VH-VL binders against o27280. Designs and how they scored, part 457

Target 1, 266 residues: o27280
Amino acid sequence: MDSMNVPEVLEIKRIVEESESVKTFIFSWDFRREVRPGQFVMVWDFRDEKPMSVSLIDPVRSEIGISIRRVGEFTDRVHGLSEGDLLGIRGPYGRGFELMGRDILLVGGGIGMAPLAALADEATARGMRVDALVAARTADELLFLDRLEAAGVNISTCTDDGSCGFKGFAHERLLTLEENHDMAAVCGPEPMMFQVMRILDERDVPAQLSLERYMKCAVGICGQCCLDDTGFRVCAEGPVFWSQELSRVREFGRYRRDPAGRRVPW
Short names: E, the ipSAE of ESMFold2; O, the ipSAE of OpenDDE; V2, 0.75 times the mean of E and O plus 0.25 times the DockQ between their complexes.

## First folded at step 19 (VH-VL)

Design Bg7 (framework fv_bamlanivimab; at its last look DockQ between E and O 0.96; V2 from the best seeds 0.87)
Fold by ESMFold2, look of step 19:
Structure Bg7 (fold): chain C 266 residues (1-266), chain A 119 residues (1-119), chain B 107 residues (1-107)
Amino acid sequence: as target 1 above (266 residues)
Amino acid sequence: QVQLVQSGAEVKKPGSSVKVSCKASGGTFRTYGISWVRQAPGQGLEWMGRIIPRTGRANYAQKFQGRVTITADKSTSTAYMELSSLRSEDTAVYYCARDDQYEGHFDIWGQGTAVTVSS
Amino acid sequence: DIQMTQSPSSLSASVGDRVTITCRASQSINNYLSWYQQKPGKAPKLLIYAASSLQSGVPSRFSGSGSGTDFTLTITSLQPEDFATYYCQQSDDTPRTFGQGTKVEIK
């Protein structure tokens, strides 16, 4: 427990350029600290600390990969690093995905594909059939397609601008896909996840969805990651929730909160 | 399905430059890198550098730093390698190869471009 | 740079023979090791990656093994089309480096 709450300073072994805005940073990892798909880590650049998705879990090589989208000052600094540079990592934290059955559907929007790529690796290693619906604004922002294809994942794509695959939103593409999965795992923008969840619930497909909230402590004591109607803390009781858990949450998919806690529309 | 097609053979004078093209046929580069590997007559394989076309980032083997420039044009799915200040020992076949960023292996190779540097 | 040393530099063999080629890295590269076949006048062709994973479309008579510093490529029943030069390549670190090659010739 003490090792999980204190950042370990690790050398960046390799950087994979996933897109113009997303890099995967690969580190050597001691798997006595077990990592499950859907869990997250806190990345420390010696000035600030932010939660990031684990996208690669490789016990054979003793490596993990952490995918980071450039969205602000912290992530700009991290993207400026090179192989051999240092980062602090603490974790993993949170509830990961649970696999069931033999056929799984993954629905990912943008960087939300990162934890799903890790899940796809585990599912294929178990011999499951894996279908992935990968969504982005443009073709150049579709993540992990080559890696998923190499793993034997059956990929469907959608882009807002139609530059690759179906033109439109993930839930619109989902309506045109086969309905015979044993479970689904969903991660991406909350409006997308809400629409996808509704479709999967109508189809009686058990679904797990991964949420992101502001996380300061990562162990559930600060309250910054709390969902309004349930008291769930995303860092402690999530970030992965079953759809039935989320169906009781008025906030999910309907509005967001400003820094003062006031409801605002998406 | 994707094939890498390189530009044709070249004969160059010492001190000049050569620019070899590598076009993806039947697809795009996607997230793969494009590495350049050369082979002098009767010799082994030597990695020169690579580019990630999606991002435009390139890196080079130290031996070639300052003499080689690798670029890519995403709109035409074409990568380029330019080697300057040519010497007779630069006589080689130059290959482009698709570079898996996670594994680092080369799963698709161009047909090669023979470059001869002589007076 | 990680040096890759192959053994032997050349060998003579007959159709049907079992052929073994070794590759040694100057430091641990885990299983970041690939094998290529190259025929005269042709580009190299990927056979094995991740030390032991068979590339799609490569015959099952090719196999790879090893981890760390010592690796082996095996051809269990040499065919006429297998007379070629074989290279190992590490991808654990930049620059990517190749072994010097092993030429497999008709005896």
Scores: ipSAE 0.761, ipTM 0.888, lowest interface PAE 1.2, mean pLDDT 89
Fold by OpenDDE, look of step 19:
Structure Bg7 (fold): chain C 266 residues (1-266), chain A 119 residues (1-119), chain B 107 residues (1-107)
Amino acid sequence: as target 1 above (266 residues)
Amino acid sequence: QVQLVQSGAEVKKPGSSVKVSCKASGGTFRTYGISWVRQAPGQGLEWMGRIIPRTGRANYAQKFQGRVTITADKSTSTAYMELSSLRSEDTAVYYCARDDQYEGHFDIWGQGTAVTVSS
Amino acid sequence: DIQMTQSPSSLSASVGDRVTITCRASQSINNYLSWYQQKPGKAPKLLIYAASSLQSGVPSRFSGSGSGTDFTLTITSLQPEDFATYYCQQSDDTPRTFGQGTKVEIK
């Protein structure tokens, strides 16, 4: 089926309540349309459309999960939906994560753990050793810990308030961990990712990072998600980038473009 | 290791209400739900409903809607099941169980609470 | 609601026997099927989830198979501690529903 650019109306099969602000919506999926961790889909509630990360990929059950954080009007409407309700889904789009080596480090913050949870499932299924550093503001905002543990992932947590694990930020916790990995996958607030990338580069650990930008078309045409100085389109060349690629991106960790194209600080 | 510890046996009159508690020891609920399952004497297992303590949202079997209320207190890691308008048919052992939201299975069970409804 | 039907309702077996219990769903439940063991006066214990995944700490003599509507629990060599009642449970839809149970007794 080559209908990736036409929203398919799908029924919400199940809703998982990850936290007070995050829900995972599970859909039946035809896996003739391949999807990889790190790729995103466009979610349409018949009024507006937003890019969302795939957080669950289950070919055995023919299901995918999309995790959505409540942050505005669109997501407020989506969070008001129930099992059995309908959403439009088109995609998947973008470049996903690549797995290499035997030992992988996942570093995630908040909703950034969504694509990493899917990656963790794939990595563990391949027999890789997976360590995950999961960060959030508070213990109640830590995501996917139970799934990760069930998959055999070794988890380290950090929270801003110290309510769970290391008190502090992800990059601070990472500095206390001396073990090197074959590769790392990173997703979360961009300031966090910026600091984490610097540490990983210093340690010569190959790293992939997933960026978030304002997207409209998701097919590399409108240019709304272009990164300064490189012309990289997050929806086409990303959202997953290697650290070497991001080193060329001036705006990374510093600012982003709003829907009007203006620079806004993180 | 997480364990679920329930409140003690109850003897109630028809028409009254019973409230059973389920406390998680050795940890928190995290993202798990707590389901309530009852078992009448010599009978099978019957799912009553579930709560996600992290969010406080509960879902009930239609058979018990309007008569059962499931709540949770995150600060004490305790879930509660209240059943009102008790009947003799409600005589059973009531279990709380940790509910995996993704898988839907119950991997940790409380020891059960015997509730006897008699005039 | 999804109805779960177990077979047989009861069986007699000896130590060392191979025991097979089946569970049928009234509609497809994919692999959202779990098996539990319950002994008298005790809470159920999870044995198998996702139709074929062995719960941690459960002996390898227990195994599950099946997908869709038909499922099987197998005990390769029955041990003295395995005499109990077994239940299947679907988790594909709400309400969650159980089979009526299979009592495994000493022959």
Scores: ipSAE 0.912, ipTM 0.950, lowest interface PAE 0.5, mean pLDDT 95
ESMFold2 (binder alone), look of step 19: mean pLDDT 92; pTM 0.945

Design Bg8 (framework fv_bamlanivimab; at its last look DockQ between E and O 0.93; V2 from the best seeds 0.86)
Fold by ESMFold2, look of step 19:
Structure Bg8 (fold): chain C 266 residues (1-266), chain A 119 residues (1-119), chain B 107 residues (1-107)
Amino acid sequence: as target 1 above (266 residues)
Amino acid sequence: QVQLVQSGAEVKKPGSSVKVSCKASGGTFRSYGISWVRQAPGQGLEWMGRIIPRTGRARYAQKFQGRVTITADKSTSTAYMELSSLRSEDTAVYYCARDDQYEGHFDPWGQGTAVTVSS
Amino acid sequence: DIQMTQSPSSLSASVGDRVTITCRASQSINNYLSWYQQKPGKAPKLLIYAASSLQSGVPSRFSGSGSGTDFTLTITSLQPEDFATYYCQQSDDTPRTFGQGTKVEIK
């Protein structure tokens, strides 16, 4: 508890440029602190601290990778850093994905592909067959395609503008895919996840979905990441939930909350 | 299967510049880098620099900083390397190669472009 | 810069022989090490990456081992098409650097 609750200052070993807006920052990591796909870390730039998904878990090289999309002041500052610069990292936190069966479907939207890329590496290392539906607004925002392909993942793409693969939403593309999976893992915009969850539930496919909520403490104490109907804390009981758990949550897919806790439409 | 096709051989005078092209066929660059590596006659391989075509950012080996410019055009899936102020020591075969950002290995390679610098 | 040193610089061997080539890095590079084969007049071809991972389409008689500073490429039963020059390359740090090459010639 104690070392995980304060940031450790780590040097950026390597930066991978995933897209114009997404970089993966690679750090040396002591794997006495176990890391599982679907868990997150808090990244501290010495001013602010934000939750970020772990996208690479490499115990052989003693490295982790953290993928960060440039979306605001904090992430702009982090994207301005170079190899050799420092960041604080605390964690990992949360419940990761559980693998089952031999055939897994990944459905990712935008940066939501980051934890799924880590999961894909683990699944392929176990000898599972991995299909991935990778969604973005444009072709240039499709993430991790080369890495997934090199790992032997079977990729389907969709883009809002039709510039690559199916033109349309992830759930629309999903309807055209074969129904031969033992489980699914889903991460992306909450409206997308809600629609995908409904299709997977109808197909009786066990599904795990990764949620994002406002986080402050990351250890379940402050209550800022709570889901209203169940008392689930995204940072402690999640961020990965089974679809059955989420089906009992009234707010999932219907609205979100701002940092002040008020309901805001999607 | 992606292949890299380079422009043809060139004969240049000392002090001039050469610009070599590298076009991807059978696909696009996507998130891969394109590195340039040269090989002087009877010598080993020397990395010159690379570009990430998706972002347009390039890095150069210190030896070539200021003399080499690497660019890319995503719309044509073509990378370019321009080497200026040519000297006889720049006589070499110049290769482009697809650069894996995670592993850092090169695969595939272009066929090579022979550049001869002679007075 | 990380210096990569190969040995031997050349060797002569017969078809069917076991061939071993070594590569030493001037500092630890973990397993960020690749091996290439180059035939005269041709571009290099990737054989091994991550020290020991065999590239798709490369015959299983090629294998790599090592970690840290010392690495080995092994060809277990040399074939006529294997007479070539072999290079190691590190990718732990920039600039990427290559060994000086090992020429494998027919005896």
Scores: ipSAE 0.782, ipTM 0.891, lowest interface PAE 1.0, mean pLDDT 89
Fold by OpenDDE, look of step 19:
Structure Bg8 (fold): chain C 266 residues (1-266), chain A 119 residues (1-119), chain B 107 residues (1-107)
Amino acid sequence: as target 1 above (266 residues)
Amino acid sequence: QVQLVQSGAEVKKPGSSVKVSCKASGGTFRSYGISWVRQAPGQGLEWMGRIIPRTGRARYAQKFQGRVTITADKSTSTAYMELSSLRSEDTAVYYCARDDQYEGHFDPWGQGTAVTVSS
Amino acid sequence: DIQMTQSPSSLSASVGDRVTITCRASQSINNYLSWYQQKPGKAPKLLIYAASSLQSGVPSRFSGSGSGTDFTLTITSLQPEDFATYYCQQSDDTPRTFGQGTKVEIK
């Protein structure tokens, strides 16, 4: 089977209820098809197809997990599925995170924690020290705290309403943390990532950031996910980018393009 | 460290209902589930169902479907198990336990609630 | 439902003995297997999860092995406080199911 373009119909083995709006769907996976944290798959419910981050990678159990946030019609249908139901999965696609050094900082917001959770597992398995700044609007929207703790991750939380941890935004919390790391991985709302990247750059901490854009083909041919001024395709050159690469992307943190190609602000 | 504290022993008549509470202390449920497991005198462990307090969604063993209701109150960090149409066979110690959604193991456990059904 | 069968149902041993308890699943459960210890009048206590991962605070004399359908709990040197009933539990599918238990008694 062509792993690049042919969806594989997989049974949902288990569903983890991460929050009221986020579910993780677990599938059996043939790891002859390699997958890395930061890569994404195209999820097909036999009506529509959307890119989703892999949030769990378990070669021992031959399983992967895909975390999906309920945000529209497609995800509404998917959230209505049960264990034993089927989904089409093709991929993985894109460039994943690279691990370097001994100490890594993860900064995640909302569903952005999905790829970072997978990265945390790999980093801890490699014996790295992992600090995670987990941000959300409210305590009930904080994701993956339990499994991060179980993996040995040092967690700092941040909520807009102060219901858990630091009251404020991720970049504000980051400013209060003086410790530097060998590298950082960032994923979440783009305005958050923009601010976090600035701080990390000032601190000379190498940073990788995972971007979200409208994707159609996932194979770098349709151009729907192209970034202005660079021509970077999020599905091919990304979704994970180094901060130096994103510094060349004018639209980063400012706007994105909708399915019609129009600029829409964040 | 999270601890689970259950309500006290109950003595019920056949046909009645019992509602057992399980309160988390020293923390919140977060994204964990709460499972209910019972143990009849001198018998093994039997899983009854689970709730994810964060979402309020519950799943039940087929054996108890329609007779058991599991609920949770996030504001008080308390889960509840209500069993209706009680029979003598329902005499058991009922445990709540924190349920890891990924691993599926139970830790920690409540201290148990003895429920005796007798005429 | 997945059925879990433990062996033996009971055994007698002395302090210092090596004790082995087995658990077999009716179908493959990968490594979604946990072991619990229960003493009379007390709630079960988690010993091992994911078939071989030792729970924090549990003595190293306890170990778990196996994958698929056959699993083993081993106590390398039985201590006085280890006389109890042990249960395996699968977490691969719902409903969650337990073995019938193994009672470890003093010889």
Scores: ipSAE 0.903, ipTM 0.944, lowest interface PAE 0.6, mean pLDDT 95
ESMFold2 (binder alone), look of step 19: mean pLDDT 92; pTM 0.944

Design Bg9 (framework fv_bamlanivimab; at its last look DockQ between E and O 0.95; V2 from the best seeds 0.87)
Fold by ESMFold2, look of step 19:
Structure Bg9 (fold): chain C 266 residues (1-266), chain A 119 residues (1-119), chain B 107 residues (1-107)
Amino acid sequence: as target 1 above (266 residues)
Amino acid sequence: QVQLVQSGAEVKKPGSSVKVSCKASGGTFRTYGISWVRQAPGQGLEWMGRIIPRTGRANYAQKFQGRVTITADKSTSTAYMELSSLRSEDTAVYYCARDDQYEGHFDPWGQGTAVTVSS
Amino acid sequence: DIQMTQSPSSLSASVGDRVTITCRASQSINNYLSWYQQKPGKAPKLLIYAASSLQSGVPSRFSGSGSGTDFTLTITSLQPEDFATYYCQQSDDTPRTFGQGTKVEIK
């Protein structure tokens, strides 16, 4: 409705420092505007606006958390803010994750663990058994481990440099995990998601994967978030897709696009 | 099972400073903060400040701003609290405690370090 | 700063008694409230967090309730090891603040 497409200016209630490069910004939120894990919001710093994943959904405290990795000029400015400072938030937007069964596997790479942390909270609240494979380049970049552990999530880790857990890539670690899940949720670098998707498909595990694309309007009008071959709009039909939906998409896992729409290697 | 082990008791003269250490054993700091809380004899608990060791960011209670410095060394999993310009009123047991950034409760606590400021 | 006021300041009780301690915040703190037990010469020990969540390893005779500004710690059957001082603590805002304590003594 009208408030959904206009940023609401909210005060930063708390900042959680997740790593050297990732902070979670916590805001009071009126949950008459429902939020589901896997949905995103547009964050406005009064100069620019970028899509960000929701990592904390707490209706009891009337709070949401938005995790932001410092990767450029906009996120540098946001990371410079303090508690009490203001940000504009519009949304939520997009299709979130759907939970099924009793046993769920989460596979997250880097900041991709943010929406999966929110999903883990929902899954554990519903009494599901949750296994999480958390991947990063180094131990210091593994996100949400303390939060997941406190929630009773069974954690496996992998790091490229072997500084924590399995030394190697997420899909390599996945091959050594038990095959007893009713579903999986995957979010991270697209090459990782492609490899993980292939393994989960071989195991006949229903999988949902969260994609990132360049976004401008967030409501499906501008077309900037479209996928090749299908016309899927990541902001409207995604960002969460079933693996079967993605099997029809040539570009998934093969290349990415710059802001001008040009193909660029992963 | 993480434990916090603090440095031993100290006796100091007014005007000097004290530096108390707090070492994590059985784990690392990860994303937890380390808070410092003091308790004067027969009195309640008073939060002084905290550090997030992963990032090095510290913040302090207004009462102690300018006199307290909290630091951490990630390589040794050790946090430090230094209190300067000591007064007799600073005589207390100083605790470090692991501080959950989301919940804000303290668990575990160090065993405490008695600091006596006496002429 | 959020002020935390406990009642009573002290109480005398017998083994087996039901004990109730209250804590009032000077403004709403949602459920950002924790309870600690402290025995003489020892560090505080976390009992309850998020107003009502029992910390691992804490006996089930301890319980917490409340939200907003008014909170209660209850011990349903007091044991000899429960004679101690109890503190509430808010974590909704900085600085973190504690109640003044409630000393539970043997009658």
Scores: ipSAE 0.772, ipTM 0.893, lowest interface PAE 1.1, mean pLDDT 89
Fold by OpenDDE, look of step 19:
Structure Bg9 (fold): chain C 266 residues (1-266), chain A 119 residues (1-119), chain B 107 residues (1-107)
Amino acid sequence: as target 1 above (266 residues)
Amino acid sequence: QVQLVQSGAEVKKPGSSVKVSCKASGGTFRTYGISWVRQAPGQGLEWMGRIIPRTGRANYAQKFQGRVTITADKSTSTAYMELSSLRSEDTAVYYCARDDQYEGHFDPWGQGTAVTVSS
Amino acid sequence: DIQMTQSPSSLSASVGDRVTITCRASQSINNYLSWYQQKPGKAPKLLIYAASSLQSGVPSRFSGSGSGTDFTLTITSLQPEDFATYYCQQSDDTPRTFGQGTKVEIK
């Protein structure tokens, strides 16, 4: 599959404005190249390249969506693009989510909802019951609510400021929910995921969590995304991990490596 | 469930401007857009433009560019459509509708606002 | 701009009849096609989206089919409340465009 490592120059078909800081870019996609929720692509703006989660997978329309949060110079440039402009896309890479059981819980924070939105579509299409706990700092930062509702997802919201739903953090809201699910998928700020995982483990709910790390090659060669002390490569063994796997990862929820390889606290 | 309620009928002189409001009740704008569509008497539907209230960004049909301005106030969950330099041909019922950014369909619709332009 | 052409412009039918309305796009719009029903003095009502997805609350006698450029709205058994004007609308490109409408009248 050498071809998957060569960026394809694709035209932005449509842009969805998810929030002030998040846009979803939609591209035509040849689904002879399979893509799963939880996998990522490398986005190239002909100057720099960054890993981004796939948030929309539509084989009927032959389209995918990539949600990007504005956080720096690269994403500033990308957010300045318009429909009809070009981007380079290579991938998909990494291990995606696995679906099991009948009832699934999604717990997402901020842009972490991107891969979960794609997973929600697949789960609902399979006839699964999907509950989603969507968290953000404020109501205006909650993502994909309308799309999730349209898909038949049961949504619970959580905001730091209480502007929408439960006032507090996702793990606090989760503690108030007593229902158990067959499995859970989690993605968001790592401190959130750490707390959520602990709760799910105590409840004996199988959980998958999607991690974010500095990523350079995306093919498991450079080692920039290796996790202490397991040596797991987020781009190869992840980004989706089972809770049992993450229990072995010392740095999880505590720190990450910056581009220089230094420990950076969350 | 979200409902859209528009302002009342307007009678305007040629050359004047009209501003129609569309208030969302029973919910918030969230990530939806608000599109404006007009219908002249006995005619079909014509898309004028759209705003994403959450971000404030608007797009317009070329036919109305420079003459139409669509705005939104998130604090009141209200969208506005202002049409300037009114002509007799602008006599129509103007609708606002919730615009799904992914699907592009319109639901629900406002009840419509009749605008009559006459000397 | 993408042009949408409906056929026929008008038709007469009786209660219980099968009614078919077609919509053709000037270029491929994938399945970004919606159908609306409008009664006199009322706002349009969404019936079908994504070419074939039935909107919640819409009777099952309504169905949509097609992809690319050719689309069809079908009413399997026309009811008295179905006499109205129907519009197709593409959402593949901006500006959004509508068909000219099909008026379904009582025979």
Scores: ipSAE 0.907, ipTM 0.946, lowest interface PAE 0.6, mean pLDDT 95
ESMFold2 (binder alone), look of step 19: mean pLDDT 92; pTM 0.945

